# VH-VL binders against COP9 signalosome complex subunit 3 (csn3), part 6

Target 1, 171 residues: COP9 signalosome complex subunit 3 (csn3), of Dictyostelium discoideum (Social amoeba) (q54e53r186to356)
Amino acid sequence: AFKKYKKAIEAFKFVITAPASALSAITVEAYKKYLIVYLIQFGSVQHFPKCTPAVVQRNIKSHCKPYTEFVQSFSNGNINDIMNKASSGAEFFQKDSNWGLVKLSIKSTYRRNIKKLTQTFMTLSINDIAEKVSLPKAKAEQFVLKMIEEGEIFATINQKDGMVTFDECFE

## First folded at step 1 (VH-VL)

Design r8 (framework fv_ragifilimab)
Fold by ESMFold2-Fast, scan of step 1:
Structure r8 (fold): chain C 171 residues (1-171), chain A 124 residues (1-124), chain B 113 residues (1-113)
Amino acid sequence: as target 1 above (171 residues)
Amino acid sequence: QVQLVQSGAEVKKPGASVKVSCKGSGYTFTDYYMYWVRQAPGQGLEWIGVINPNSGGTTYNQKFKDRATMTVDKSISTAYMELSRLRSDDTAVYYCARDYYEDSSGYYLGFDYWGQGTLVTVSS
Amino acid sequence: DIVMTQSPDSLAVSLGERATINCKSSQSVLYSSNNKNYLTWYQQKPGQPPKLLIYWASTRESGVPDRFSGSGSGTDFTLTISSLQAEDVAVYHCQQYYSTPLTFGQGTKLEIK
């Protein structure tokens, strides 16, 4: 949830921006989580929070290459590039116990892309949505249903023809 | 020559505050982080916090966060550590220590230079 | 917090004999990305501040005699003095710098037997 991720980001920023150690392992681990959680929360990349020490900025990138490459892949919005970078870094993400967060950031991207479609179109089929966000039809339907259940989008699905009508008002 | 010179011994009553100074010389003061560590009589070392003399940014050991304040006066190359609401178990030698780091990585390695220590005695 | 535990609390060794001091961390201080152990040893003589002896668990600081050596990885570390000299009488402290708060062992007092 929004409140949960916002608090996590604040905690990570505290570690990263403090003049903690020259470059400690805990600062590196906080930075890795910061990059991914910030992406989940805001849908954009902030490479360094304000007041990040110069020694951290200069040296941390060499320890976080899979992470910086992964988040940078979001700049163009190409889901195939994102998936490729996730796969390339999978061993590092798993070893760091961050693979779940990486998967959540990808899932969050699908949700953001679907939400953008609701702002552009009045009506789309589930198949149209799936094609536009690069998902199999069944998974696109699952995302749409869950987003409706969680109040993230307002839409009605016609079971007979698979058409989704996006609503401007609360039901 | 690199030197860290601390203020003299202090005797305080419970509930009072103490402010210890540490003056650096023989190096560029703002290039190195300054750490504060204490040692109770016959006990081990305990980290209080670190300050970046260039920015004034601080990181505290959570145990001391509510009572410790670290500051710097760059114009006189001096760092300060103030500890408030003193208790008898705050009786210790308080040290300032300079960051020792690996040039290529910036990694902290330990402390290369220490102040001589300031004995703070908290007694009624 | 990473808890550092040293053993023994005190040790008496005869001149010229080997002294061994142990340090255990409650969690690994080995950082897999650079394969380094974030572990430092200090020597502290009475009335003096600590002096850095060894960093990265096994790298001797400049000017430290070669009779001092550090070994170990992960959670278990050892400081060895191969042939004890009179000037080596001191308290020895291990420290981790893997994470904040920085933490130290309780110290091991080394005395002549």
Scores: ipSAE 0.000, ipTM 0.466, lowest interface PAE 20.9, mean pLDDT 84

Design r9 (framework fv_ragifilimab)
Fold by ESMFold2-Fast, scan of step 1:
Structure r9 (fold): chain C 171 residues (1-171), chain A 118 residues (1-118), chain B 113 residues (1-113)
Amino acid sequence: as target 1 above (171 residues)
Amino acid sequence: QVQLVQSGAEVKKPGASVKVSCKGSGYTFTSYWMYWVRQAPGQGLEWIGVINPYDSDTTYNQKFKDRATMTVDKSISTAYMELSRLRSDDTAVYYCARTEYDLYFDYWGQGTLVTVSS
Amino acid sequence: DIVMTQSPDSLAVSLGERATINCKSSQSVLYSSNNKNYLTWYQQKPGQPPKLLIYWASTRESGVPDRFSGSGSGTDFTLTISSLQAEDVAVYHCQQYYSTPLTFGQGTKLEIK
C-alpha cells in the first residue's frame, strides 16, 4: 500500500524544507525516514527535496551515513550490495527504530522488479521471473502470488507448466 | 534484556475465538518481525504467520489465512494473534517468536496453552 | 509446501558418545545464487520454548557449545552432537525458511541410555 507512503513523504518533506538557521534533531530523524520511504515509494533516490535549507544540505549527511550508503546501493541494482549495506548499518537502523522500514525497502525492490517485468512481458515462467529478480523459484512464486492477492499485479498462474500470464485490467 | 511475555492459558469451546498477546521488552519493538507458531501436545511445530510491527504487514500460512488475524499495538509493544472458529484439534501451545533478519527465530515467548473442548 | 522429515523419531545415546540426527526436505532448500541452505535446527527441553542452535545449515548460534555441528546441503541435513552431555537431553527440530509456509520436521527425541 504505496499510497500510505506518499503521505509520509509529504510530512517528512515539510519538516526537512522548513526554514532553518541550524540543523535540528527532528530534521535528522525526518531525513532518515524520508530517504528510505522515498525509496519504497518511487524506487529511486532523491537526496534532498526541493527548497531544502543550505544548512541542512551541508550538514545532514554526516549524521545519516548508514542511510545514505544504504540508499546509494540501489543505484546499481545489485541485490547483494543492498543486502550487505543493510547488514552493515543494521545496528544504526535498529537503534533508530527504522530496521523494519529498511527491510520493507528491500521487499519493495523485489516487488518493483517483478512489476517491471509485467510491463515488459506478456508471459514468463516462474523460473524466468526468479532468475530476472535474483530470487529462488519458490520465493519468486510467493511474491507473485502475494502481489496478485493484493491487486498490485494482474496475472494468472498455470500450476501445470509454471507459466505466468500477465493479464491487463482496463480500470 | 530481550523478553517476550505472553498472556495466560485459556480454555475455549468449539466455535469460539481466542486472542493471544505477546508483549516485547528490552528492544525496539518495531525493528523486529514477530512470528506465530503453535505446537499440539507431543507434536511438531507449525507456523501460523508473521507480522511486521512497523507497518502491520502480514504473511499468513495459507492453512490459517481464513481463521487467523495478527495485529500489533505499538503504543504498548504488544502483538496479538486471534484464531476464530476453534476446533478441538486447535488445542496447542501458541508461541510468539522474534527474528532479527531472516526466517529463523532468535527469541521466543514462554508459550500460551489454548485448550479447546466441549 | 516443503515437507521436512526427521530420522530417527527417538534416539538413546550414552554420555560422551556421538549423537546423529537427520533431516530431509522434499525439495532443495539451497539457493544457488548465494550458495546458502535455508535450514535451521532448534533444541526444545520439556516445558520450554524451542531454542535456536544452528542456522544456514552449519552456522552455530552465539553461545551454543562447539560439540553441536550442522552439515549437509540441498535436501539432506545432519545435526551432530560429538560428545553427549546430560544437558543435551531434548527434542530437536529442523526447519526450512526457503519458502512459505515455513515448515518443521516432526522432531527427534534424544535420551540418555
Scores: ipSAE 0.000, ipTM 0.478, lowest interface PAE 15.2, mean pLDDT 84

Design s3 (framework fv_sotevtamab)
Fold by ESMFold2-Fast, scan of step 1:
Structure s3 (fold): chain C 171 residues (1-171), chain A 119 residues (1-119), chain B 112 residues (1-112)
Amino acid sequence: as target 1 above (171 residues)
Amino acid sequence: QVQLVQSGAEVKKPGATVKISCKVSGYTFTDYYMHWVQQAPGKGLEWMGRIDPESGETKYDPKFQGRVTITADTSTDTAYMELSSLRSEDTAVYYCARYDYEGWAMDYWGQGTLVTVSS
Amino acid sequence: DIVMTQSPDSLAVSLGERATINCKSSQSVLYSSNNKNYLAWYQQKPGQPPKLLIYWASTRESGVPDRFSGSGSGTDFTLTISSLQAEDVAVYYCQQYYDLPTFGQGTKLEQL
């Protein structure tokens, strides 16, 4: 998963930065996936890799409007705006076979928001986490449990009262 | 191993409502749309509708609009299809099927649920 | 709705011979940006759910024998079985997923 996205980004960069006299369909498809996978991996937007040819930079925007609008919504950090842009572009993402990647980038945003809460609070209920990250309680609980199991966060859940205690990361 | 397991056969009277379940395992339920397809005896396949389990957004074929309701429960990884105001013409096998927007059509199907409507 | 029409409605072919099934869409299912046809083929045997054979008009699903092939683009598509085996007796459906899914009426393939 983690290593898979890193390799994918390098492959897409190779295609995007290849010397070119004209914009190709393969470059357009690589760029679309590059934008989304980069968000999944790093949580930030990188519009063009270093050494992207001028012809690509000049012409690719018109072929990738739903993608650039979607990734730009991450600059605000507002999950509702991100969800709205995903829904508005869903038809194009589906036709391009990138809807799964778009969904994964949204899930990665929830994980980042939950991790941010571990740096701010010592203890929160599952309900508090759900409200703060804009998820239903059951879904927030699933994210927290999975993140604990995968070592993304260090926390203990008290099943009796639904309270989550965030543990100090020990190095 | 991807599996879609549907609830068992139902016998209903005209005017009744039926609710069929489709429990999934072996993949992340919220990553794929879940579709429902009707097949009347000796007939072909007709798409009824689909749900995005992550958002709860649904789309229905106009033929079934107003009678079909598709829902999803992400806590149990189960999709449901409810069909109301049943008539004899609704006697059919109903399938749930996963739709893969990564370039596959409906790649995994449930075993089917026979609904018989008779008086 | 995009209407899918198959021909013939039924076909009888001897073992080892070529079987050809056609599918036409009322509108193009070719998406120009990725040059892919949103067209699938399914096999259905009595008492079983449909099984995906081919997607993107010509890409064979994993585990499907190489005697099955798909061809065509835009509005006209063909499923070919190069050498019929007894287990290939089934009903075959084409399906578009360019818009809300629609299926062809099916082609019943029988052994002569």
Scores: ipSAE 0.005, ipTM 0.515, lowest interface PAE 11.2, mean pLDDT 85

Design s5 (framework fv_sotevtamab)
Fold by ESMFold2-Fast, scan of step 1:
Structure s5 (fold): chain C 171 residues (1-171), chain A 119 residues (1-119), chain B 112 residues (1-112)
Amino acid sequence: as target 1 above (171 residues)
Amino acid sequence: QVQLVQSGAEVKKPGATVKISCKVSGYTFTDYYMHWVQQAPGKGLEWMGRIDPESGETKYDPKFQGRVTITADTSTDTAYMELSSLRSEDTAVYYCATGRYEWLPFDYWGQGTLVTVSS
Amino acid sequence: DIVMTQSPDSLAVSLGERATINCKSSQSVLYSSNNKNYLAWYQQKPGQPPKLLIYWASTRESGVPDRFSGSGSGTDFTLTISSLQAEDVAVYYCQQYYSYPTFGQGTKLEQL
């Protein structure tokens, strides 16, 4: 997961930062994946790797508008804008075979936000979690269950009252 | 271009297990959830469950939980739905269907597979 | 579970006339943060799989004729066919995708 995405980022950076006198299709495709995979890995946006050629910096964003708009929505911190940009760009991302990465970047953001809550609270209802991370109740429950299954968080859910108790794994 | 092609009709005895396939083409298999929907003769649509082919995560409706198993093979772009301990009430057309991420509905459907359970 | 209830169970409409189908959800399917209703409409003809007509309560799927429209918010939704064509004879289903998907029982639309 971590090492896999780090290697992918380095490969994309190599393509993007290669000396160039003109923008190539291979550079455009690498840039699209770079933007999203970087977001997954680091939870932040980096529009250009260091040493990106001037011709790439000057011309590439006009070829990647759905991608730059999508990642820009993350820097605004508005989850509603993120969802809207993903939905309106879905056909472009799917055509490029990048929709899975877009979905993963969104899921990574919700997981990151939920994990922050586990560091602040000892107990929260599914409703409280949903409100705090801007997600419908049923979807918040799905994320919490998945994160417990994957060992991302240590918690117990009481199905009767929807309460989540966050635990420390010490053993 | 986009196609979901399901396996052919099945006739089973009560207590048997049936396994239906759904082979996809024309899109990236891991991009969308794959859902399975049951439709008994002359009745409405009932969601059985779904899989995220990217992660392998499954969710099932409680009515089918314990009897249904949904799997995905990313090497062949094929989803499967296995239903065990068959009853006459399981006689139905079964559909696979894709929905774009959790916030979009079912965009594409398979042609359906008729499963008949009779003694 | 969110329960979806359609009305009527069946209706007959003459060609060229307006058809109206209603759908009620037991809980709101409006998500206030994005102001979207997680509600879709499907058309199903005998021997065929359902076909998506409308999503987000009012957004028409590509290739769906302008005579189909969706409206409503929260718990009450309507599918309207402004001028019935012979090819529109089918069963129509509403579906919520706010939580795990559930469908209405269906409305059979026949030509009078």
Scores: ipSAE 0.007, ipTM 0.537, lowest interface PAE 10.0, mean pLDDT 84

Design s8 (framework fv_sotevtamab)
Fold by ESMFold2-Fast, scan of step 1:
Structure s8 (fold): chain C 171 residues (1-171), chain A 118 residues (1-118), chain B 112 residues (1-112)
Amino acid sequence: as target 1 above (171 residues)
Amino acid sequence: QVQLVQSGAEVKKPGATVKISCKVSGYTFTDYYMHWVQQAPGKGLEWMGRIDPESGETKYDPKFQGRVTITADTSTDTAYMELSSLRSEDTAVYYCATEWGDYYFDYWGQGTLVTVSS
Amino acid sequence: DIVMTQSPDSLAVSLGERATINCKSSQSVLYSSNNKNYLAWYQQKPGQPPKLLIYWASTRESGVPDRFSGSGSGTDFTLTISSLQAEDVAVYYCQQYYEWPTFGQGTKLEQL
């Protein structure tokens, strides 16, 4: 996950920060992917990497409106705003072959929101988690199980009562 | 271009086991759940289960639990569905399908017909 | 399990006329916290896999013609084809994804 996205981000940064006197199509395509992959990896928006040429900074956003609007929805938006922006831009994301990345960034947001709950609560039911992250119970349970399996969170689920106990990591 | 390509039709005797493959291309195999859906001749669609290709974690519909095994090979970007103790009622087209994480299905394989007859 | 029931089982519609297919869920698939209906519609032609048409009850999948629309909320949903074209002859399925996925039995749409 982090290794894969870190490599992708490095590659896109290389293209975006290359010295340039004019904005190229290659830079525009790299920037679109950079915005989304950075969001997947870090859960935050990084508009420009260090040393981005002035011509890129001044001109690129007008070529990437659906992307900039989508990632901005993460800054103050809830999951509904994010999903609405994804839907409104779907045609552009599909045409650019970036729809998969957009969908993955939304899934990443659910995982990140669940991880935040593990830092706030000691115990929550699957129903409580579902309500707090705006998912149906079955979907929330799937995310929790997957995250436990992958070591993203440390928790145990009592199948009898649906309670999830978040374990403190002392490693 | 996203593609899900399934293995060819199978003819099996009652009590046998069948294993169907679904090879993906055009996206990162480990980023999405892979689902399997059964469609008996002239009937509707029935969800069988899914796998997370990255972890190998599976979930099955209780109707198929105990007879179905879904696996994934990340080195070949291929998912498998194995159905054991075949009955005539298992005669169906089997589809693999991917989803966004919400279990509505964006992309489907072409389907594999499994015929169970003596 | 959430049971999905479609009506009618089959219908015949003339080219250019409106086709309406209904879907009812045994319990609400509206999640009040996000105000989303976990309901999708698919089109299936003979010998082909299903094709996603509509998700979130009313959001049209990219590339799906404007004549297709989804409506409804909670337990009662409708797929509408405003002006039937010959290529629309197919079986249509609704699907809920509020719980583990279940499909309606299908509605066969024929040209009259």
Scores: ipSAE 0.000, ipTM 0.514, lowest interface PAE 13.0, mean pLDDT 85

Design u10 (framework fv_ustekinumab)
Fold by ESMFold2-Fast, scan of step 1:
Structure u10 (fold): chain C 171 residues (1-171), chain A 123 residues (1-123), chain B 107 residues (1-107)
Amino acid sequence: as target 1 above (171 residues)
Amino acid sequence: EVQLVQSGAEVKKPGESLKISCKGSGYSFTSYWLGWVRQMPGKGLDWIGIIYPGDSDTRYSPSFQGQVTMSVDKSITTAYLQWNSLKASDTAMYYCARHPEYYDILTGYFDYWGQGTLVTVSS
Amino acid sequence: DIQMTQSPSSLSASVGDRVTITCRASQGISNYLAWYQQKPEKAPKSLIYAASSLQSGVPSRFSGSGSGTDFTLTISSLQPEDFATYYCQQYNSYPLTFGQGTKLEIK
């Protein structure tokens, strides 16, 4: 989904950076998706792309408060703060048809953290992974199995002892 | 409001098939896992399994794997628990219950429960 | 398979009493523990999740504590509607497992 999210970000940036004398509904909707998709792709927050018009910078955040608060929680808070901001904004995200993207951004954070562990360790138990990424053991197991199934990581699980051996992953 | 409504009581003979239902309303049905729990007469709670209605992903308790099948019909926001061949030992109250996934603790606890379906299997 | 053991299996108490029910896991489960209340002939009701977080709408007289292997449910001032069976449940690992239940009865 690297190719897909990269192109989406470029499209949203094009809309957001277009010359404007007033804030439009199209720009507001593009900005909402830009914030979340950027998180999915890069794991970090970028509030404004280069060359964003002054009128957009001055006015857009007041129209996107649930979104800006949610993405800011990734910079300032732990996973519980992220979940709380997602929950408090859920009604707005659902109404905008962006709830799926919000959930994907949270899932992408766990996947990114697990993938980081594969680069740091040769072997970890499912319990170790769960502790390190702040998930229940059952949920950590589910993430690991799905990431192996989808080819996102290369690993072997010994079901008997719950040990995970990470193979080299260059993709 | 969140509500889970289960189908009515069933009386069956050993060897018969059965499919019971659990209809969700008041929430995004495809966004929450749904679990099934068995309670034998006078006994405690036994976890059967969970299903994610969004993609029909399932996880069964080892004790129930191959004994029952969980499924969903998204168009009517309904989950099912099915037996191909009932045994007298299947006599129990069966509960469906919702569990949240992406809140404070990414949980496997159950926040809302259906009223239960009593299944009696006798000859 | 994580075994959940509750104590006592049954308890008699009077309205106004402070009641404590315990739950022990056979392995460490961090704080991934929930408590449920089941009244006679009714479905279970969620009381507590994450060992200590009150479910919305649950009276403040209910509280939970503990982490790792030892957990407690406390009712600070027992009310008539609190006579029920209480279950703990771990959700740290599959399969999800429940305690055997603690029946709270009128003295």
Scores: ipSAE 0.006, ipTM 0.523, lowest interface PAE 9.4, mean pLDDT 84

Design u5 (framework fv_ustekinumab)
Fold by ESMFold2-Fast, scan of step 1:
Structure u5 (fold): chain C 171 residues (1-171), chain A 118 residues (1-118), chain B 107 residues (1-107)
Amino acid sequence: as target 1 above (171 residues)
Amino acid sequence: EVQLVQSGAEVKKPGESLKISCKGSGYSFTSYWLGWVRQMPGKGLDWIGIIYPGDSDTRYSPSFQGQVTMSVDKSITTAYLQWNSLKASDTAMYYCARHDLEDYFDYWGQGTLVTVSS
Amino acid sequence: DIQMTQSPSSLSASVGDRVTITCRASQDISSWLAWYQQKPEKAPKSLIYAASSLQSGVPSRFSGSGSGTDFTLTISSLQPEDFATYYCQQYESYPLTFGQGTKLEIK
């Protein structure tokens, strides 16, 4: 499958940063998707692209509160807060047809965080991974297994002690 | 608000060329992918491919690769599906549909009926 | 390619009935499944995305469930306007694939 999020971000930035004397519905919808897909692509929050008009910055927050609260919860680094913000905003995300993107952003963030651990450590227990990425142990193990199955990381799990050994490549 | 309007029905002979259109309005045309879906008479839905209007990047279903060409004209927010040489087996309803980032079809055009017969 | 199989291929029901349509993927698609409704002589309409998320404007009597390979679409109390053909579609990987359709007919 080819990745489309970088292209989408550039398109949304174009809409959001266009010169404007008033806030438009198109800009509001572009901004909602921009927040979520930026998180998917980069694993971080960028509230406004460079050159966002003052009228957009002043007025858009009142139209996007569930989105700004949700993406901000990732900065807190707490899975329970992230899940709570997703749940409390679910009606808005579903109404906007963005619920799939919200769920994908959660999944992508934890995968990215686990992948970063492979750059720092040679071995970690499942407990260590869970603690470092703020997931329950069972969920951390599921993510690790799925990422190995999909070739996203190269690792071996020792079922006896729950130890994970990260390898650069398999032959 | 969001609307996809397709060109009218076509009746063609085998070997003729054809280009049908899909005009988008009510949204940022270059911010979303646009897909094409075929439905043969009395049959289900077959995905043809998708195009990104911002740069004309395309992805075709393997079963349609080389059989049709997708293109866009950003200046008039219109996408096209083209055949160089029609076959009787191309007889079908053709839908254009807007793709969300996850590749499900959130808005559909009304369809263009293409009939190819001698 | 991921094959999508729906059952039943056709179903007869009465207004007020609870209707369930199933869709099976030949491999794990997580929750990346959409459901569409196609009324006679009309274009398909999006009903559900991400397996269980209702599209805006779609009545609450429609619901979706499932993950992995097995999915269901449920209509809790069938209305006259619900007689249509229903399609599932996976969007886990390319090529995008649809089920063969389930035709819902009046008894």
Scores: ipSAE 0.006, ipTM 0.504, lowest interface PAE 11.0, mean pLDDT 85

